# VHH binders against Tetrahedral aminopeptidase 4, part 7

Target 1, 336 residues: Tetrahedral aminopeptidase 4, of Pyrococcus horikoshii (o58468)
Amino acid sequence: MERIVKILREILEIPSPTGYTKEVMSYLEKFLKENEVNFYYTNKGALIAGNHPKPELVVIAHVDTLGAMVKEILPDGHLAFSRIGGLVLPTFEGEYCTIITRKGKKFRGTLLLRNPSAHVNREVGKKERKEENMYIRLDELVEKREDTEKLGIRPGDFIAFDPKFEYVNGFVKSHFLDDKASVAAILDLIIDMKDELEKYPVAFFFSPYEEVGHGGSAGYPPTTKELLVVDMGVVGEGVSGKETAVSIAAKDTTGPYDYDMTNRLIELAEENNIPYVVDVFPYYGSDGSAALRAGWDFRVALIGPGVHASHGMERTHVKGLLATKELIRAYIKWKG

## First folded at step 29 (VHH)

Design bb3 (from z01 with K31S Y58E E64K)
Fold by OpenDDE, last read:
Structure bb3 (fold): chain B 336 residues (1-336), chain A 120 residues (1-120)
Amino acid sequence: as target 1 above (336 residues)
Amino acid sequence: QVQLQESGGGLVQAGGSLRLSCAASGFTFSSYYMGWYRQAPGKEREFVAIITRRGTTEYADSVKGRFTISRDNAKNTVYLQMNSLKPEDTAVYYCATWKTGFYWTPSDYWGQGTQVTVSS
């Protein structure tokens, strides 16, 4: 297994639904310390890393994932939930999850349709999945609300779904490759460049709130002139994305990305023989767009590894991950 | 006890030069980015220069080409060579440390400052 995939697996295994990113941030801290990379936290909780004292380029990826929150303890002791981010419920049905209490206790459960037994529910295969007709089956002996309350579970507790990681023939299959795949690419790059990072005016921004739309709205170094967003490339109908290539997004739902940055990225990909595609994403936003909408005055471009089945049972390929890393490297070096 | 002691300030004519020194003690000098900021009367503190552990330097635009920051880890000292001084360079110059390495973040330690006055 390639180092970049190992890193990816490690971070995928850390539950990090939006709003609960403490554990993954701790991982990053340890990682950065081990690689002698400086960092600090923004007030909002973003992690800024780098060794150059005056970065002009910021490379941003988000560590937060889709998830859920306990909304209510049901009369039978199981859990009603609220989605965090754009969780596509049908693609997570049957997934195991961890309920994380405010006191740090963890419990196990499963996302299911209410009354999921086919022997008593003839509509189990047909009913539209909604928050209101689904629940988290708690893997505890509970029969009433009080039983669950005794466990310490309460509304407001986080629910993190299992990633279901598998690595086969270079394919990385897992939930939450959006955007931990990009995070892994950045981390792997940091290892490669750790001794020379201080020479390049680059900083890395690890965003904890992308899935809810405001991760990239604040917290950038004041010297930021360019923002390179590293997020998932889209693989699917109507787009050119490939799991084995890095996508360069010319435009997404929010508008076109910076013309010059995009062109430079394309040129660098060509010059360095990096497998890439240029693409237009139809239903896509990023921390970059969040930054622009927040009024930041810097140029923004977006790249990322091709990810199939986004916000569902996702898949990418190690070639795409590596391509992404190499393009980031190329751009950093070019700017330096 | 952490100490940063600036020296080398004084009165100089426009176009002249000064060399500031900052002697550090009480911490692992080599583990910190070192730098300088200055504050003129009635103005906000502004970044001047910073040097990484490995010697990479960065400067404020206003001093680029005129000032040079350097460090001697063996002596636990950071220097600021100031050439082609201008009246607008008049300020109290402070030596500072940054564990984060980012000059806009709060400094870990700072000195009492040394006055630099550039006359017309």
Scores: ipSAE 0.875, ipTM 0.948, lowest interface PAE 0.6, mean pLDDT 96
Fold by ESMFold2, last read:
Structure bb3 (fold): chain B 336 residues (1-336), chain A 120 residues (1-120)
Amino acid sequence: as target 1 above (336 residues)
Amino acid sequence: QVQLQESGGGLVQAGGSLRLSCAASGFTFSSYYMGWYRQAPGKEREFVAIITRRGTTEYADSVKGRFTISRDNAKNTVYLQMNSLKPEDTAVYYCATWKTGFYWTPSDYWGQGTQVTVSS
C-alpha cells in the first residue's frame, strides 16, 4: 500500500463532519510537528501550515465531511437527524454511524427508513428517502425519550458515518474521498518536500467548513496572491474525469477559474507527463467559490483527483491521487 | 525566562546607516523565526523584516533593498543592517520572535525597543 493511501486511510478513520473537526485537526498538528512544518489556526478553526514567511500561493483542501446532527429524540428513544452538507441519503441508508455527544461520549447506530421491516411495511422499497421518513436507530436498550436522555444524548450531537475503506487493485473505495483524498495528497507531498518547503512561497490551508459553503470565505494569509484549490474531480456523464488522472477545472458555479493559472496548470501537467483532464462542472462549489464570492482579490484555480460517485460511496485510483500530488508539486516549484 | 535586548539605535543623518542588534536568551534561539517591527509615534507597529531558522529572509516593501536582516545562531543574536536611511524610517524598532513562522500572527516575545531617529 502506497504511503499516500496509508495516509488517506488514517484520516478517513477519523470522523470529521462539518462542525466537528477537532480530532482530524489534532492528527494534522501531530503530522506537521513530526515533519517540522509550522502552523497556526484561524479564528474559524482552519489550519494554516508552511515554512516560508511570505506565502503568495495558498494550497487549500478541506478536512470536513458530510454527516448529520441529532435533531430530536423520538418517542421510542431513537433519533431524528438533520443533514450536514449535501448528504445523499439513499447512498448512506444502512450505514453504521457514531453519535458523538458534546461531552465526547460515543454511541453507535444505523441510518434507516422509519418502519424499516419489510414484513410490516409494504412501502419499504418505494418511499423516497427524506430526513422526515428516516432516522438513526440507536444501539442502546431504549424505549422512550427519557432512556436516551439519560445516556447524555441530546439535540445538537454529531452523527458521523463509517467511511468503509477498502483498497483493491489500486482502487480506493470509501465515503469521504471528498476531500480527504486531496488532504492525503498534500500531506504525502509535505513529507517529500519538508526540507525545502522554506524555499517556496507557499502555505497550506486545511479548511473545516467547505461542505456547508463557508470554509474558504476567510482566513487567508495577507500575502496571498493565488489560491489553488485541491478538491475532487468528477467521473460521470458530461465530463472527462478519470479516477487515474488529475482533473483541472476550467469552470464551475462561480464561472471560469483564472485563465493564467489554469493554463499554467495544463502546461505543467503536459511538461511533466502528468495524466490530466480539463473539465467544466455545472453543479460544483468549492472553497475557491467561497473565496471569490466573499470578495477576495486573488486568483483562483481548482484541481483534484477524479472521484466516482461523488457525495456517495466514492472511489478513486492511486494513480489519480499521485497525479494530483505531482501537479501540486509542479505548481509549487514553478512559483519558486 | 525569555529576554530580548535591542541595541544599536540612535540619531543618524538621512542617507546614513545603522546596525541594530538583538541579544536573545531563555529559549532555543535556533528553532525560532526572528524579526523586527517598528512603531512611529501615533502609528501601529509595522512589520519590517523576518528571518527563518535557516536564513530565508523577507521584508516589508518600504525597506526592501535598503535593510538586511541576519542572524548568528551561535551568539543567539539577530541583526538589522539599515542603509540609505530616510526620515520616514524614524521609529522605535522592536525585536520579535514567532514560533508559527508568520509575522501577522501574534509574536511569542517582544523586546523593549531601540529608538532610531533619522534627521533630514
Scores: ipSAE 0.520, ipTM 0.838, lowest interface PAE 2.3, mean pLDDT 94
Fold by OpenDDE, last read:
Structure bb3 (fold): chain B 336 residues (1-336), chain A 120 residues (1-120)
Amino acid sequence: as target 1 above (336 residues)
Amino acid sequence: QVQLQESGGGLVQAGGSLRLSCAASGFTFSSYYMGWYRQAPGKEREFVAIITRRGTTEYADSVKGRFTISRDNAKNTVYLQMNSLKPEDTAVYYCATWKTGFYWTPSDYWGQGTQVTVSS
């Protein structure tokens, strides 16, 4: 297993639904310390890392993932939930999850359709899945609301779904490759460049609120001139993305990305023989978009590894991850 | 006890030069980025220069090309060579440390400062 995939596996195993990113941030802190990379936190909780004292280029990826929150304890003691982010419910049905209480207690459960037994519900395979007709089956002996309350579970507790990681023939299969795949690419790059990072005016921004649309709205170094967003490339119908290549996004739902940065990225990919595609994403937003809408005065471009089945049972390939890393490297070196 | 002691300030004529020194003690000098602030009367403190552990330097635009920051880890000392001084450079200069490595973040430690006065 390649180092970049090992890193990815490690961060995937850390639950980090939006709003509960302390554990993954702790991992990053340890990682950065071990690699002698400086960092600080913004008030909002973003982690800024780098060894150049005056970065002009910021490379941003988000560590937060899709998840859920306990909305209500049902009369039978199980849990109603609210989605965090754009969770595609059918693709998570049957997935195991961890309920994390505000006091740090953890419980196990499963996302299911309500009344899921086929022997009493003939419509189990036909019903449209939605929050209102699904629930978290708690793996505890509960029969009433009070039983669950005694466990310490309350509305507001987080629900993190298992990533279900598998590595086969270079393919990384897991939930939440959006965007932990990019995080892994950045971390792997940091290992490669740790001794020379201070020579390049670059900083890394680890965003904890991308899935809810405001992660990239604030907290950038004041010297930021360019923002390189590293997020998922889209693999699917109507787009050019490949799991084995890095996608360069010319445009997404929010508009075109910076013309010059995008062109430079393309040129660098060509010059360095990095497998890439230029693409237009039809249903896509990013922390870069959030920054632009927030009124930040810097140029923004977006790249990322091709990810299939986004917001579902996702898959990418180690070639795409490495291509992403190399393109980031190339751009950093060019800018410096 | 952490200490930063600035020296080398004084009165000079416009176009003149000064070399500031900052002697550090009470912490692992090599683990910190070092640099300088300055504050003129009635004005906010402003960043002047910073140097990384390995010697990479950055400067405020107002002093770029005129000031040079350097460090000697063996002596636990950071220096600021100031050439082509201008009246606008008149200020108290403070030696500072950055564990974060970013000049806009709060300094961990700073000295009492040394007065630099540039006459017309």
Scores: ipSAE 0.878, ipTM 0.950, lowest interface PAE 0.5, mean pLDDT 96
Fold by ESMFold2, fold request of step 30:
Structure bb3 (fold): chain B 336 residues (1-336), chain A 120 residues (1-120)
Amino acid sequence: as target 1 above (336 residues)
Amino acid sequence: QVQLQESGGGLVQAGGSLRLSCAASGFTFSSYYMGWYRQAPGKEREFVAIITRRGTTEYADSVKGRFTISRDNAKNTVYLQMNSLKPEDTAVYYCATWKTGFYWTPSDYWGQGTQVTVSS
């Protein structure tokens, strides 16, 4: 198993639904300390890392994921939930999950349709999956609200779904490859470059609020001129993306990315024999979109590993992860 | 007890030179990025120069090409060589440390400052 995939597995195993990123940030702190990379936190909790004292390029990826939050304790003691981000409910049905209380206690459960037994519910296979007709079945002996309240569970607790990681013949399968695949590419690159990061005017921005649209809205080093967003590339109808390549986004829902940065990324991919595609994403926003909307005067571009089945049970290939890592390396070195 | 002691300030005519020193004690000097800030009367503190643990340097645009920061880890000392001084360089100069390596974040330690006055 390649180092980039080992790193990806490690961060996938750490729950980080948007709003609950403290555990994954602790992992990043340890990682950065072990590799002698300086870091600090912004006010809203992004982690800024790097060794050059005047970073003009910021490479940003998000560490937060889709998830859910306890909305209500139901009369039988089980849990109603509210989605965090664009969670595609049918693709998470039947997944095991962890309820994380505000005091850090953890409980287990399963996302299910209400009345889920096929032997009494003939609509189990055809009913549209909505928050209103699904629930979290708690793995505790509860019969009423008070039973669950005594456990310390309450509205506002986080629900993190199991990622279900598998690695077969170079394919990585898991929930939450958006955007932990990009984070893994950056971390693997940091190991390679740690002794020379000081030479390049680059910092890495690990964003905690991308899935709800404001991770990239603030917190940049004052020296920042360019923002390279590393976020999943799309595999699907109407795009050229591949699990085995890095995608370069020419445009998304929020408009074209910077012309000169995008051209340079294409040229670097070609010059370094990096497998790549160029795509227009019809339904896509990013930390880059947030930065531009907030009024930052940056040149912004976006790249990322090709991810199939986005926001669901995702998959990619180690070749696409490595292609993404190498394109980031090439761009950093070109800026030096 | 952590101490940063600046020295070498004074009065100098425009076009002249000064060398500032900052002697450090009470912490592991080689673990820190070191730098200089300055503050002129009625103005906010301004970043001047920073030097990394390994000797990479960066400067404010206003002093680039005229000032040189250096460090001697054996003596726990950081220096600021200031050449071609201008009246707008008049300020109290502060030695500073920080582990983050980013000068816009809070410094871990700072000195009492040394006055530099550049007459026209």
Scores: ipSAE 0.502, ipTM 0.830, lowest interface PAE 2.4, mean pLDDT 94

